# VH-VL binders against Protein PLASTID MOVEMENT IMPAIRED 1 (PMI1): the designs that were tried, part 12

Target 1, 154 residues: Protein PLASTID MOVEMENT IMPAIRED 1 (PMI1), of Arabidopsis thaliana (Mouse-ear cress) (q9c8e6r131to284)
Amino acid sequence: LVRIGMQKLSCLLSVEVVAAQNLPASMNGLRLGVCVRKKETKDGAVQTMPCRVSQGSADFEETLFIKCHVYYSPANGKGSPAKFEARPFLFYLFAVDAKELEFGRHVVDLSELIQESVEKMNYEGARVRQWDMNWGLSGKAKGGELALKLGFQI

## First folded at step 2 (VH-VL)

Design t3 (framework fv_sutimlimab)
Fold by ESMFold2-Fast, scan of step 2:
Structure t3 (fold): chain C 154 residues (1-154), chain A 121 residues (1-121), chain B 109 residues (1-109)
Amino acid sequence: as target 1 above (154 residues)
Amino acid sequence: EVQLVESGGGLVKPGGSLRLSCAASGFTFSDYAMSWVRQAPGKGLEWVAAISGSGGSTYYADSVKGRFTISRDNSKNTLYLQMNSLRAEDTALYYCAKDQWLGETYYFDYWGQGTLVTVSS
Amino acid sequence: QIVLTQSPATLSLSPGERATMSCRASQSVSSSYLAWYQQKPGKAPKLWIYAASSLQSGVPSRFSGSGSGTDYTLTISSLQPEDFATYYCQQSYSTPPYTFGQGTKLEIK
């Protein structure tokens, strides 16, 4: 992959992993972790420390930081907005004590978060620095949710 | 290049205290959990303690629980182990190790050179 | 606590020979949480194999790992002089403590 004519944005993604909640009783006692990585490679992945499920929840309360780069083509001054190259990150819950369990995978494209942040700052003068995210879990954790907060700093 | 450099070991009497430090470089320190692993002279490896990247979670081996405290200062890229009420059986080379938890795998991908702690009267 | 037992305690072989050493867990563990470390005298351990069968970057292809459940094996297809060391297996499957085997010392005959 060649990135000719593109500029590079250095950024720090913060992932505040709040909790996995409303979990089935069959998951009580399991150690859970949350993994965040670039979709295309396992290199540079970051994970929470294990958190044990108690009374249907695992309260991680841990913040992960990921340094990354996003490539973009600047606005042309003729009304065309800046174009960002996709930078997808994969998020998933896993069980340390039961690797065969799958709870679903969620992709967040960091380029879309950056674009939204830039657009809101230009339009409203307001800063968007945190996104509350809540996605449904699947498999043995169906009916449960993973709660986290995303932040972005340039 | 990832480097971990331990310091603070020495000779101490039973009941005494020591504070070990591990200076980390070559990676984003705050993104990774860290562990202390010890090895008594001529013996095998024993995991001692672990701390999450943010410092929010700590774990200890039963043999050191209540006596040792693991901590970190992410602004200084430094890991610490405060050792109190030391016993003869705590005599060992203490290694700083970088934890790598990648998906469903967990291991120590880098180790320091170790710092020797001798507890003797 | 999960106890890891390595066998043999000492393995005496010559360069060019095949080495095989075992790690047995007191209860079933997931292979994703089993690793092997190489340690030479006076040096720190080095990660050698993780997830039971994945070679760490820089580890020669003559090394391989296998196993599942309670039984795991590290094999060296043709020993080189630099391979003589002590090898430790480790599990991180249990909620702490994480445990190591007692080690297999591979020594030259």
Scores: ipSAE 0.005, ipTM 0.532, lowest interface PAE 12.2, mean pLDDT 84

Design t4 (from sut_c with heavy chain D99S E100Y G101Y S102D Y103S Y104S D105G S106Y S107P G108E L109W Y112P; framework fv_sutimlimab)
Fold by ESMFold2-Fast, scan of step 2:
Structure t4 (fold): chain C 154 residues (1-154), chain A 123 residues (1-123), chain B 109 residues (1-109)
Amino acid sequence: as target 1 above (154 residues)
Amino acid sequence: EVQLVESGGGLVKPGGSLRLSCAASGFTFSSYAMSWVRQAPGKGLEWVAAISGSGGSTYYADSVKGRFTISRDNSKNTLYLQMNSLRAEDTALYYCAKSYYDSSGYPEWFDPWGQGTLVTVSS
Amino acid sequence: QIVLTQSPATLSLSPGERATMSCRASQSVSSSYLAWYQQKPGKAPKLWIYAASSLQSGVPSRFSGSGSGTDYTLTISSLQPEDFATYYCQQSYSTPPYTFGQGTKLEIK
């Protein structure tokens, strides 16, 4: 709620929406989209172009970008790492022609991805800048999965 | 099958400390945010604290900030709540609850819940 | 913080009757972040309805949830003996904190 004494990190979140796959035959012919937004507000939400389900798959192959700020308290002295304020993003599949259908919602906290990246930089190895995600769908799309790749740039 | 088993509750005097534990099984523990929710005798539900799947982010109700610390040991599939400077109003059954969605960053809903462990703060 | 106010505090009905209970938020919330829990005496709560209208697996179809903005409703079309319990609404729209309503106790008349 209060960001007194915190520093601001400018970040660009990239979401490569690959596909909704292994969908039931009843989903064929529907036009689907994927929405990504900050959990706390619909302002600044981004969506893929509609993609028709064919043979159990909707292949979006589209990258979405969201610019955001993540607040943090810098590392303090001995053994106290930087602490990041939560920055949750909500992801969901929707049907363009059937808005009453729900297929589940997924949350990713960007601050967790940043924390992991910072922690890995303390060890020898390549910096991780992309995360493969596969989430199971629910409702009429139960048994299907949403595939996407997350990345961020500072 | 998902199971959550709380322990560590008991009778403690005002100003005392207790450490609660929640043993989790039946799911990939590190992939889910976890929470503590309490219920005073005959009263409603009050969310107390939450922790992300990695343990990197923690969240607290204003009533417990500075006194309680939530933590987890993903190698042991165990969630903890360290309670310091306990007050009479902290008397409650303390539930461990799993984030409903497969989300490591932030709890969406609470399901399932453990059986609860009773904490009584009384002189 | 978002305050959830449930009404009535106690609802006394007989099996076979229709039950309707309300949850009002102090400010608008997205229906996607409104849930209902069922709690029976001496038992832990169970997630019953999530995203305002989606029934959790195993919840009988006689239950329904509806609402948007500040006003949400849980309805039971024909009460069964096992439905008598306390029901809590909960929001995760503005977190932290996660807030619960004070509960509606559904009891036998």
Scores: ipSAE 0.005, ipTM 0.506, lowest interface PAE 13.6, mean pLDDT 83

Design t5 (from sut_c with heavy chain G56D S57Y D99V E100T G101Y S102D Y103F Y104W D105S S106G G108E L109P; framework fv_sutimlimab)
Fold by ESMFold2-Fast, scan of step 2:
Structure t5 (fold): chain C 154 residues (1-154), chain A 123 residues (1-123), chain B 109 residues (1-109)
Amino acid sequence: as target 1 above (154 residues)
Amino acid sequence: EVQLVESGGGLVKPGGSLRLSCAASGFTFSSYAMSWVRQAPGKGLEWVAAISGSGDYTYYADSVKGRFTISRDNSKNTLYLQMNSLRAEDTALYYCAKVTYDFWSGSEPFDYWGQGTLVTVSS
Amino acid sequence: QIVLTQSPATLSLSPGERATMSCRASQSVSSSYLAWYQQKPGKAPKLWIYAASSLQSGVPSRFSGSGSGTDYTLTISSLQPEDFATYYCQQSYSTPPYTFGQGTKLEIK
């Protein structure tokens, strides 16, 4: 039975980085990037190409792909549902030429996104699902927002 | 595309033996557990035996323990049921069924079934 | 072993009517492990509902499943001619053994 023991789920995480927007005028001309990495390590870290802020916006329009694994204990015949081990990813905006600037950090636990999809998951084949994510920025970018879309295929 | 085709059924005398086969196609056979489920004429469904994808684990209904042996040959995509010491009560249509595993909920229903092969145990 | 008892044994209805049939387990099972199968005369069973309430691909939306613990129900909101068949519930909460209910025969009045 596939449900015996601890299993791993191979996953392709997609991060469509839309834009950093409503940025203060003082940010105009800075080159920004968005980084996505595993919270605990830099393994599998990926970054957008730099995008210059113009008129309060950096329109990245770039999709990042990250291959990863999520570990889980399958449900057993005694009523225990499937249990997923936490798989947190760290997201942050950075300035290419001013790396000392901090604009805030956001953690997304991939296992929570997978759990949220449980009712709609097909037990056959790959699944692609998208979530619109927006968060407020801090520091020199206070008042601005980072817009992105998350998805995964398994 | 998924197909399960049973064969080997027939008329056999009490105390006799019979070997059923199930030829599988359209899926990665070695990745799925398989079961035999039988249905006596005019009666309901009764699970008989199950085998894990690797073949390392086998399970039997109490009514057939010690008499039936489930096995598989993953190189030939074929499931088998060796039936010994057959009784009149073993008379049934025998279905080969694929066990699927919904890892999100943990459910393991029988998602595909063959058309069955009839076993008649009569003197 | 977990015994599943279905009721009624036979349900006689006309097209357009609502059908409701039950499956009761001898002990509490997780709804994740309860499934329903449809079987027509001379044909193999087909998986119809899994995890108590999830419709298998291709099953019309007029079908629904519900329940938890020991009590489970299959409902057909407006019967069509092709729905007349025998329905079996099944549990995989105990593996081994898998067990089936004795079936509810839905027949035309």
Scores: ipSAE 0.000, ipTM 0.479, lowest interface PAE 18.7, mean pLDDT 82

Design t6 (framework fv_sutimlimab)
Fold by ESMFold2-Fast, scan of step 2:
Structure t6 (fold): chain C 154 residues (1-154), chain A 125 residues (1-125), chain B 109 residues (1-109)
Amino acid sequence: as target 1 above (154 residues)
Amino acid sequence: EVQLVESGGGLVKPGGSLRLSCAASGFTFSSYAMSWVRQAPGKGLEWVAAISGSGGSTYYADSVKGRFTISRDNSKNTLYLQMNSLRAEDTALYYCAKGSEYYDILTGDYYMDVWGQGTLVTVSS
Amino acid sequence: QIVLTQSPATLSLSPGERATMSCRASQSVSSSYLAWYQQKPGKAPKLWIYAASSLQSGVPSRFSGSGSGTDYTLTISSLQPEDFATYYCQQSYSTPPYTFGQGTKLEIK
């Protein structure tokens, strides 16, 4: 956990929130939002505009951006690869009209996405990596899913 | 000292019902999520159900959904598991476990830091 | 549901030897939500390692955890008699269900 000898990488996390879908009929008419934040703090949290559930879905079609720092130990001359400190983000669906409802939470560690992509970022020019994600919902929305696309830029 | 004491286990026939209880002491019960985890004889651990500190959110393993109900009485510092339509495959030692997360089970870093000794449920004809 | 697969199922070693056991997830999980539990026969499990690499209070320093993505490892640098037990990995990365691996039984050779 100590950052001695680590460097700081500036990143822009993009979250394209596609839809909450296959929702139970009891969810129809509720306005939903999706929140993305750093797991350890509510500071800098971003959220979609409210979207009303109709016929079992809420089609957000909105992209959220979060700027953050990821700490890492650079590759050394002995051939050791760069190592990144964990940078988890928390994602959750919420109901604007019924804040007592909970639909589950999902975590994505940005440092692990960066590590997976590092070799393919050796090419010239800017790179945008994208991951399609579908997460099962819980509580009153059990059986439904949240669809989104993640990307980052360094 | 944080303690969890389970009770209510026993021998029941298939199709029967049992209610398990877990008496909690040594911590602010209403501030922590709670879980039931079971272990069949000679087998591994299987998470069964979880409930948020307020009792407002409940979650179940697919194997027990529709048959088991988790609940809590924060005024009595007691966790419950109502088990209906019991099957031979439900035979296990049932553990009560305390969540490590202070506010709710939805933060993603839910670990079970304190466990009771378990209560044995045997479903046999 | 995220499935955790542990290997080996049984690990037979002598005191003083190094033990290494693995936990593989069916999908990538953040290391921050991967835990290990120690269980001795007839006893309740104990939280042993959390966030993949953080030792629970009272756990000896000979224990270590590592890993990321889908592959996680628990290592004991020099086995002591009290370390022989079954070890379970667990994820809380997804919303419930929170799942356990099937366990690795560490037994005396």
Scores: ipSAE 0.000, ipTM 0.495, lowest interface PAE 12.7, mean pLDDT 83

Design t7 (framework fv_sutimlimab)
Fold by ESMFold2-Fast, scan of step 2:
Structure t7 (fold): chain C 154 residues (1-154), chain A 121 residues (1-121), chain B 109 residues (1-109)
Amino acid sequence: as target 1 above (154 residues)
Amino acid sequence: EVQLVESGGGLVKPGGSLRLSCAASGFTFSDYYMSWVRQAPGKGLEWVAYISSSGSTIYYADSVKGRFTISRDNSKNTLYLQMNSLRAEDTALYYCARDFGEYSSGYFDYWGQGTLVTVSS
Amino acid sequence: QIVLTQSPATLSLSPGERATMSCRASQSVSSSYLAWYQQKPGKAPKLWIYGASSLQSGVPSRFSGSGSGTDYTLTISSLQPEDFATYYCQQYGSSPLYTFGQGTKLEIK
């Protein structure tokens, strides 16, 4: 379908996966991965290399890159600001050999981050912005956390 | 049918310049990242430059940074590579390549036939 | 920059035989970001495998890819005459950088 009246913004999303840390002892020895994908589709899904839990942590230290588009309606002459179509990405930790285990999911709407960045950069062109992110894990990993650094280029 | 057709290669002296073009058809050109990849005679593949679908994000291999400029004209479905300060080691067949799909990174699903650039002493 | 080393440089085999070639990365690469290309003399490369193990549309099922971390392999279970070509591996996980291996030439005995 055609997105009439909308323009397209090309982005390179970078996800530096730092570590899953403070994990329960019961998780030691499991091989973990981190998956990033568009929330509503499996297109563009990317994963880290498996990393084994040792002494309560899995230190991935790997950066994932996702090329994506965000659609928006430009600012109009009546004073309305640019409006961005939602672009949610799903992030989750998984166990390589135990896919039935779930450790929670985190959604980041890239359109919200872009909107904030573009608004702040009104006096200059688009720039790279980086966020330190931590989220609490659930299920068998309850009490642990996933540490990420998120950035993008326009 | 996806097609990429390169042109503009030729024989040039060291220090010279050439502009390569790649005419795209059979797909929505403005939706894809595009790259140039080269191959010296009898050698392997070397990535040269990429450009985002809008043209706003551009990256170069260190070997060509400051000398080559990648650009695109989405209204004409054409990708360009402006090559300045050419060196003997730039001698290669230059391929235009399409990056995978609309939203996925990194592999090249379609390639042109290539255009030969020869830099002689 | 990640360096990809392919081995052997040349494989000399006959139709019907099994071919196995490797691609070794200087540091860990996500399997999601490894591809293989087939190139015949005088022709452009063709995407053959992406994401280490996914066959591109039109690639015969006798081809398979596998591996993780630093070690990846491309296997052809029973060679056909049209399979004799040079195969290149490529990583695309360190975007904006793309790295190719030097190639493995599969030639007829």
Scores: ipSAE 0.000, ipTM 0.495, lowest interface PAE 15.5, mean pLDDT 82

Design t8 (framework fv_sutimlimab)
Fold by ESMFold2-Fast, scan of step 2:
Structure t8 (fold): chain C 154 residues (1-154), chain A 121 residues (1-121), chain B 109 residues (1-109)
Amino acid sequence: as target 1 above (154 residues)
Amino acid sequence: EVQLVESGGGLVKPGGSLRLSCAASGFTFSDYYMSWVRQAPGKGLEWVAYISSSGSTIYYADSVKGRFTISRDNSKNTLYLQMNSLRAEDTALYYCAREGITMDYGGFDYWGQGTLVTVSS
Amino acid sequence: QIVLTQSPATLSLSPGERATMSCRASQSVSSSYLAWYQQKPGKAPKLWIYGASSLQSGVPSRFSGSGSGTDYTLTISSLQPEDFATYYCQQYDSWPPYTFGQGTKLEIK
């Protein structure tokens, strides 16, 4: 019995927010947060607790979790890899008391992380479990960077 | 904002064929899963067919499987439903519907106004 | 596969009254994948509630959804004239097929 179809994968995206660092002196004293949400909506966004900038750094040390679905077509018997539908998440730093400030936005497609993990497992026999991210900031925070560790569970 | 406009409906005899189109605007069409949902006159809603954002994954309701074909052209922002071997029970208003990413797909956050298909001798 | 049964088929009420309607699934459905739609005569359905209890943007706070497993409810605390419509529940926990209930018609008395 041959059927062509897509399967639904339940995933838990984990976002370990390490720090916003190497920030300009003008940022000292601001309370910052990091927001993670589905790209298309402001509803259901998950945010860190506010963290005040001191000596050019805001050390969040907080992990955020978001549960979602990712849809995929399974690998075929001829070695064709599984194909995943896009599942984009938006990440951004914000100032709690100065919402007009923008420090840049970054999109991570969870389906691409899953795809990479599956490919590494098939080719090297080991799953990629965590991705270290270091994103350059813009605006008033130009020259600084946001450090995160991304992971997922199925 | 978001707009979906269906066309291609009409009167057709049993055994005939029709192709429905849905023109999408106001959003990045290629990012969204799409479905066709129909409603017979005075009756409830019935999901008909689904297509993934890339067009690679397709599902049909058992009632239309083997007779209908869903497809999309992302370069034209258009969704299609090719309907073959039409039966009287296929008479309905056919809606184009977008699946909301924020609902983890499957919930329909925007609908077109529908196009009427009447199958009658 | 999953059959949704809505009750009552018709509710005849006056503005200011409370409306309650139910949606029962033939097997357990995750509340994360249960939606409600509002449809007025001659118009397309509108997504009203998703994830069993989350109001879609623009939906008045007098609406609420609740439930889990096989039993789900949509409530309108104080009916306004614009609320008279047909309401459909939908599950998208199974893939495929998506299924809808038969609808509850809310009509003015």
Scores: ipSAE 0.000, ipTM 0.495, lowest interface PAE 14.8, mean pLDDT 84

Design t9 (framework fv_sutimlimab)
Fold by ESMFold2-Fast, scan of step 2:
Structure t9 (fold): chain C 154 residues (1-154), chain A 121 residues (1-121), chain B 109 residues (1-109)
Amino acid sequence: as target 1 above (154 residues)
Amino acid sequence: EVQLVESGGGLVKPGGSLRLSCAASGFTFSDYYMSWVRQAPGKGLEWVAYISSSGSTIYYADSVKGRFTISRDNSKNTLYLQMNSLRAEDTALYYCARDRYEWGSYGMDVWGQGTLVTVSS
Amino acid sequence: QIVLTQSPATLSLSPGERATMSCRASQSVSSSYLAWYQQKPGKAPKLWIYGASSLQSGVPSRFSGSGSGTDYTLTISSLQPEDFATYYCQQYGSSPLYTFGQGTKLEIK
């Protein structure tokens, strides 16, 4: 009875993949993609179209949408906020032509973003906050950054 | 088991109004994003409106924006489309459709039988 | 606005033949957001292929989808009588959220 008394929140996670930038010259010509998936499973992964590195950047300019559910215990009238079950997503850059290359992995727990945004949604009844993310890359892409914007709708 | 049943279609004069309903059964309606899709006689499919599972996010096709209103009542497992200022070009079979549940997978996996709306003088 | 153009508009073939139909997008679309629907006369559409290449449960293996970017294809390797229908491609994205192609009618010769 793991979720007895919990409610389900249906979410649309938006991932605006802006660019991988400030990449080393050795990366020029590689086709890159960005993948988003649930942390513990490879099934259901969503990824961008391949984008070729030119002059140190791959400008994806693509938005990924991921439908998901987050479980929560509602806020009580006594000042306790809603409690959300963890919903971690894994983000990573990959090379289409060199799958052995690793550029680092980043985890975002959707439940933490929702916690921050639930009050804003109640106030405004509108679209939720959008987060600008800029993550340092590793491996062959060390010194470069992955830029994206996260948001969600419910 | 899983089904969607549309109702409320009929004959209406230009400038008139109709309200369509879509009754969902056999699944947890409140978990799903829903759409209305129409098809004019002998023509192709045209997406009309979208509503998120909570009802907080709504999108409309440009052709119906300002005239149609999509809504849902999760306690009644029902989707609605309020159609105002109807035009002859709104004549179509109107389907309600359910988005797939699995994240990273996109498409409308369950459709109703459709309800016919005829706008004629 | 993304526009999907399907070709040919009508494809006339006999059972046992190979059918190939295309869907071209006015702008690049992620393959994850490209779907195909089968619609028979008098019936609602059925989701047939999602993510450009994944067959919906119950779809026969003679069907396949492929493509990326702006060019997508649905292929039927050996037509059966029940395959004659209209096929629609659809993208999911932004402005408008969903767009359908005009359809390819697969009809018996």
Scores: ipSAE 0.007, ipTM 0.584, lowest interface PAE 10.2, mean pLDDT 84

Design v10 (from ved_t with heavy chain G99L T100P Y101D E102Y Y103G S105Y S106Y G107S H108G; framework fv_vedolizumab)
Fold by ESMFold2-Fast, scan of step 2:
Structure v10 (fold): chain C 154 residues (1-154), chain A 122 residues (1-122), chain B 112 residues (1-112)
Amino acid sequence: as target 1 above (154 residues)
Amino acid sequence: QVQLVQSGAEVKKPGASVKVSCKGSGYSFTSYWMHWVRQAPGQRLEWIGEIYPGDSDTNYAQKFQGRVTLTVDISASTAYMELSSLRSEDTAVYYCARLPDYGDYYSGFDYWGQGTLVTVSS
Amino acid sequence: DVVMTQSPLSLPVTPGEPASISCRSSQSLLYSSGYNYLDWYLQKPGQSPQLLIYLGSNRASGVPDRFSGSGSGTDFTLKISRVEAEDVGVYYCMQGTEWPYTFGQGTKVEIK
């Protein structure tokens, strides 16, 4: 996208990684981590400390922070609302000692979270700045879930 | 055994569209990225784009944006590349290739299809 | 786009002798993960490319130990300790750090 007339919003994405849970027994003993990065580049990825699976769960309870910019076109004088350029982030679970294992991936567009926060304020009078996420895992972790809470600060 | 099997050669006229298929077998189709790469005669390999079959998420090289569409049929374990508005310079062998990509780690393009020759001529 | 440059473009080798191919990127391929997103592929005549080395120095499954990759940042090398007849073909380096993924021009290895 051409960014003529666009403004830049500095954001801090917060990812509270709660747990990978309801994992198959075959996963017990593996050390897992959760990684978050901008979708379009491998640079600047952040990840949790490794957490060993015990009794079907890896309880990370760690918050990750990633700085980014979101571009937007401000509202015009004819009542058109602000429009945000897509800012996707990739989330994935990985095994520290078995990187060939794939458990699925999830993409969250930060611009959509910002837009939802603005819309909730307009229609319900309340701001939403935290989202509870619970994503199904695949591969060897099929049947399990990754639980996390997303937020942003501007 | 992991295999990627592509559809047969195509001959098209300028302005037409071509749709190439790539059938995966021997692995969990939804767990790996499928990429498309082409090679014009005597030229280097050129990346076209990627699709994650598990959610149909796509990324395209800017050069092909607006002309290429990547899709998958999960039940058939088949990926498709459709390239429209064909020109003579699109004459190339088109490959599908699997990429194990874990975000901050990958294992390279570990399996490739046999290639599909697309000839664009008037 | 990241520009990948290989040298030499043509490499005639005597069977049993070593061969070395260089690859240079226009920007660093070493990222915060600690990995160099640089792969090496071999395309034998009439065949699809096949993976030799990924992430700079990791040998792919089934690849003979005579192949090795080294380097970091912008300068990378593929070495074949003893070239065999089956090693003839065009060798390509590739960067996987940024879209679009880009390849070098290729180095044609042939038996003298």
Scores: ipSAE 0.013, ipTM 0.619, lowest interface PAE 7.8, mean pLDDT 86

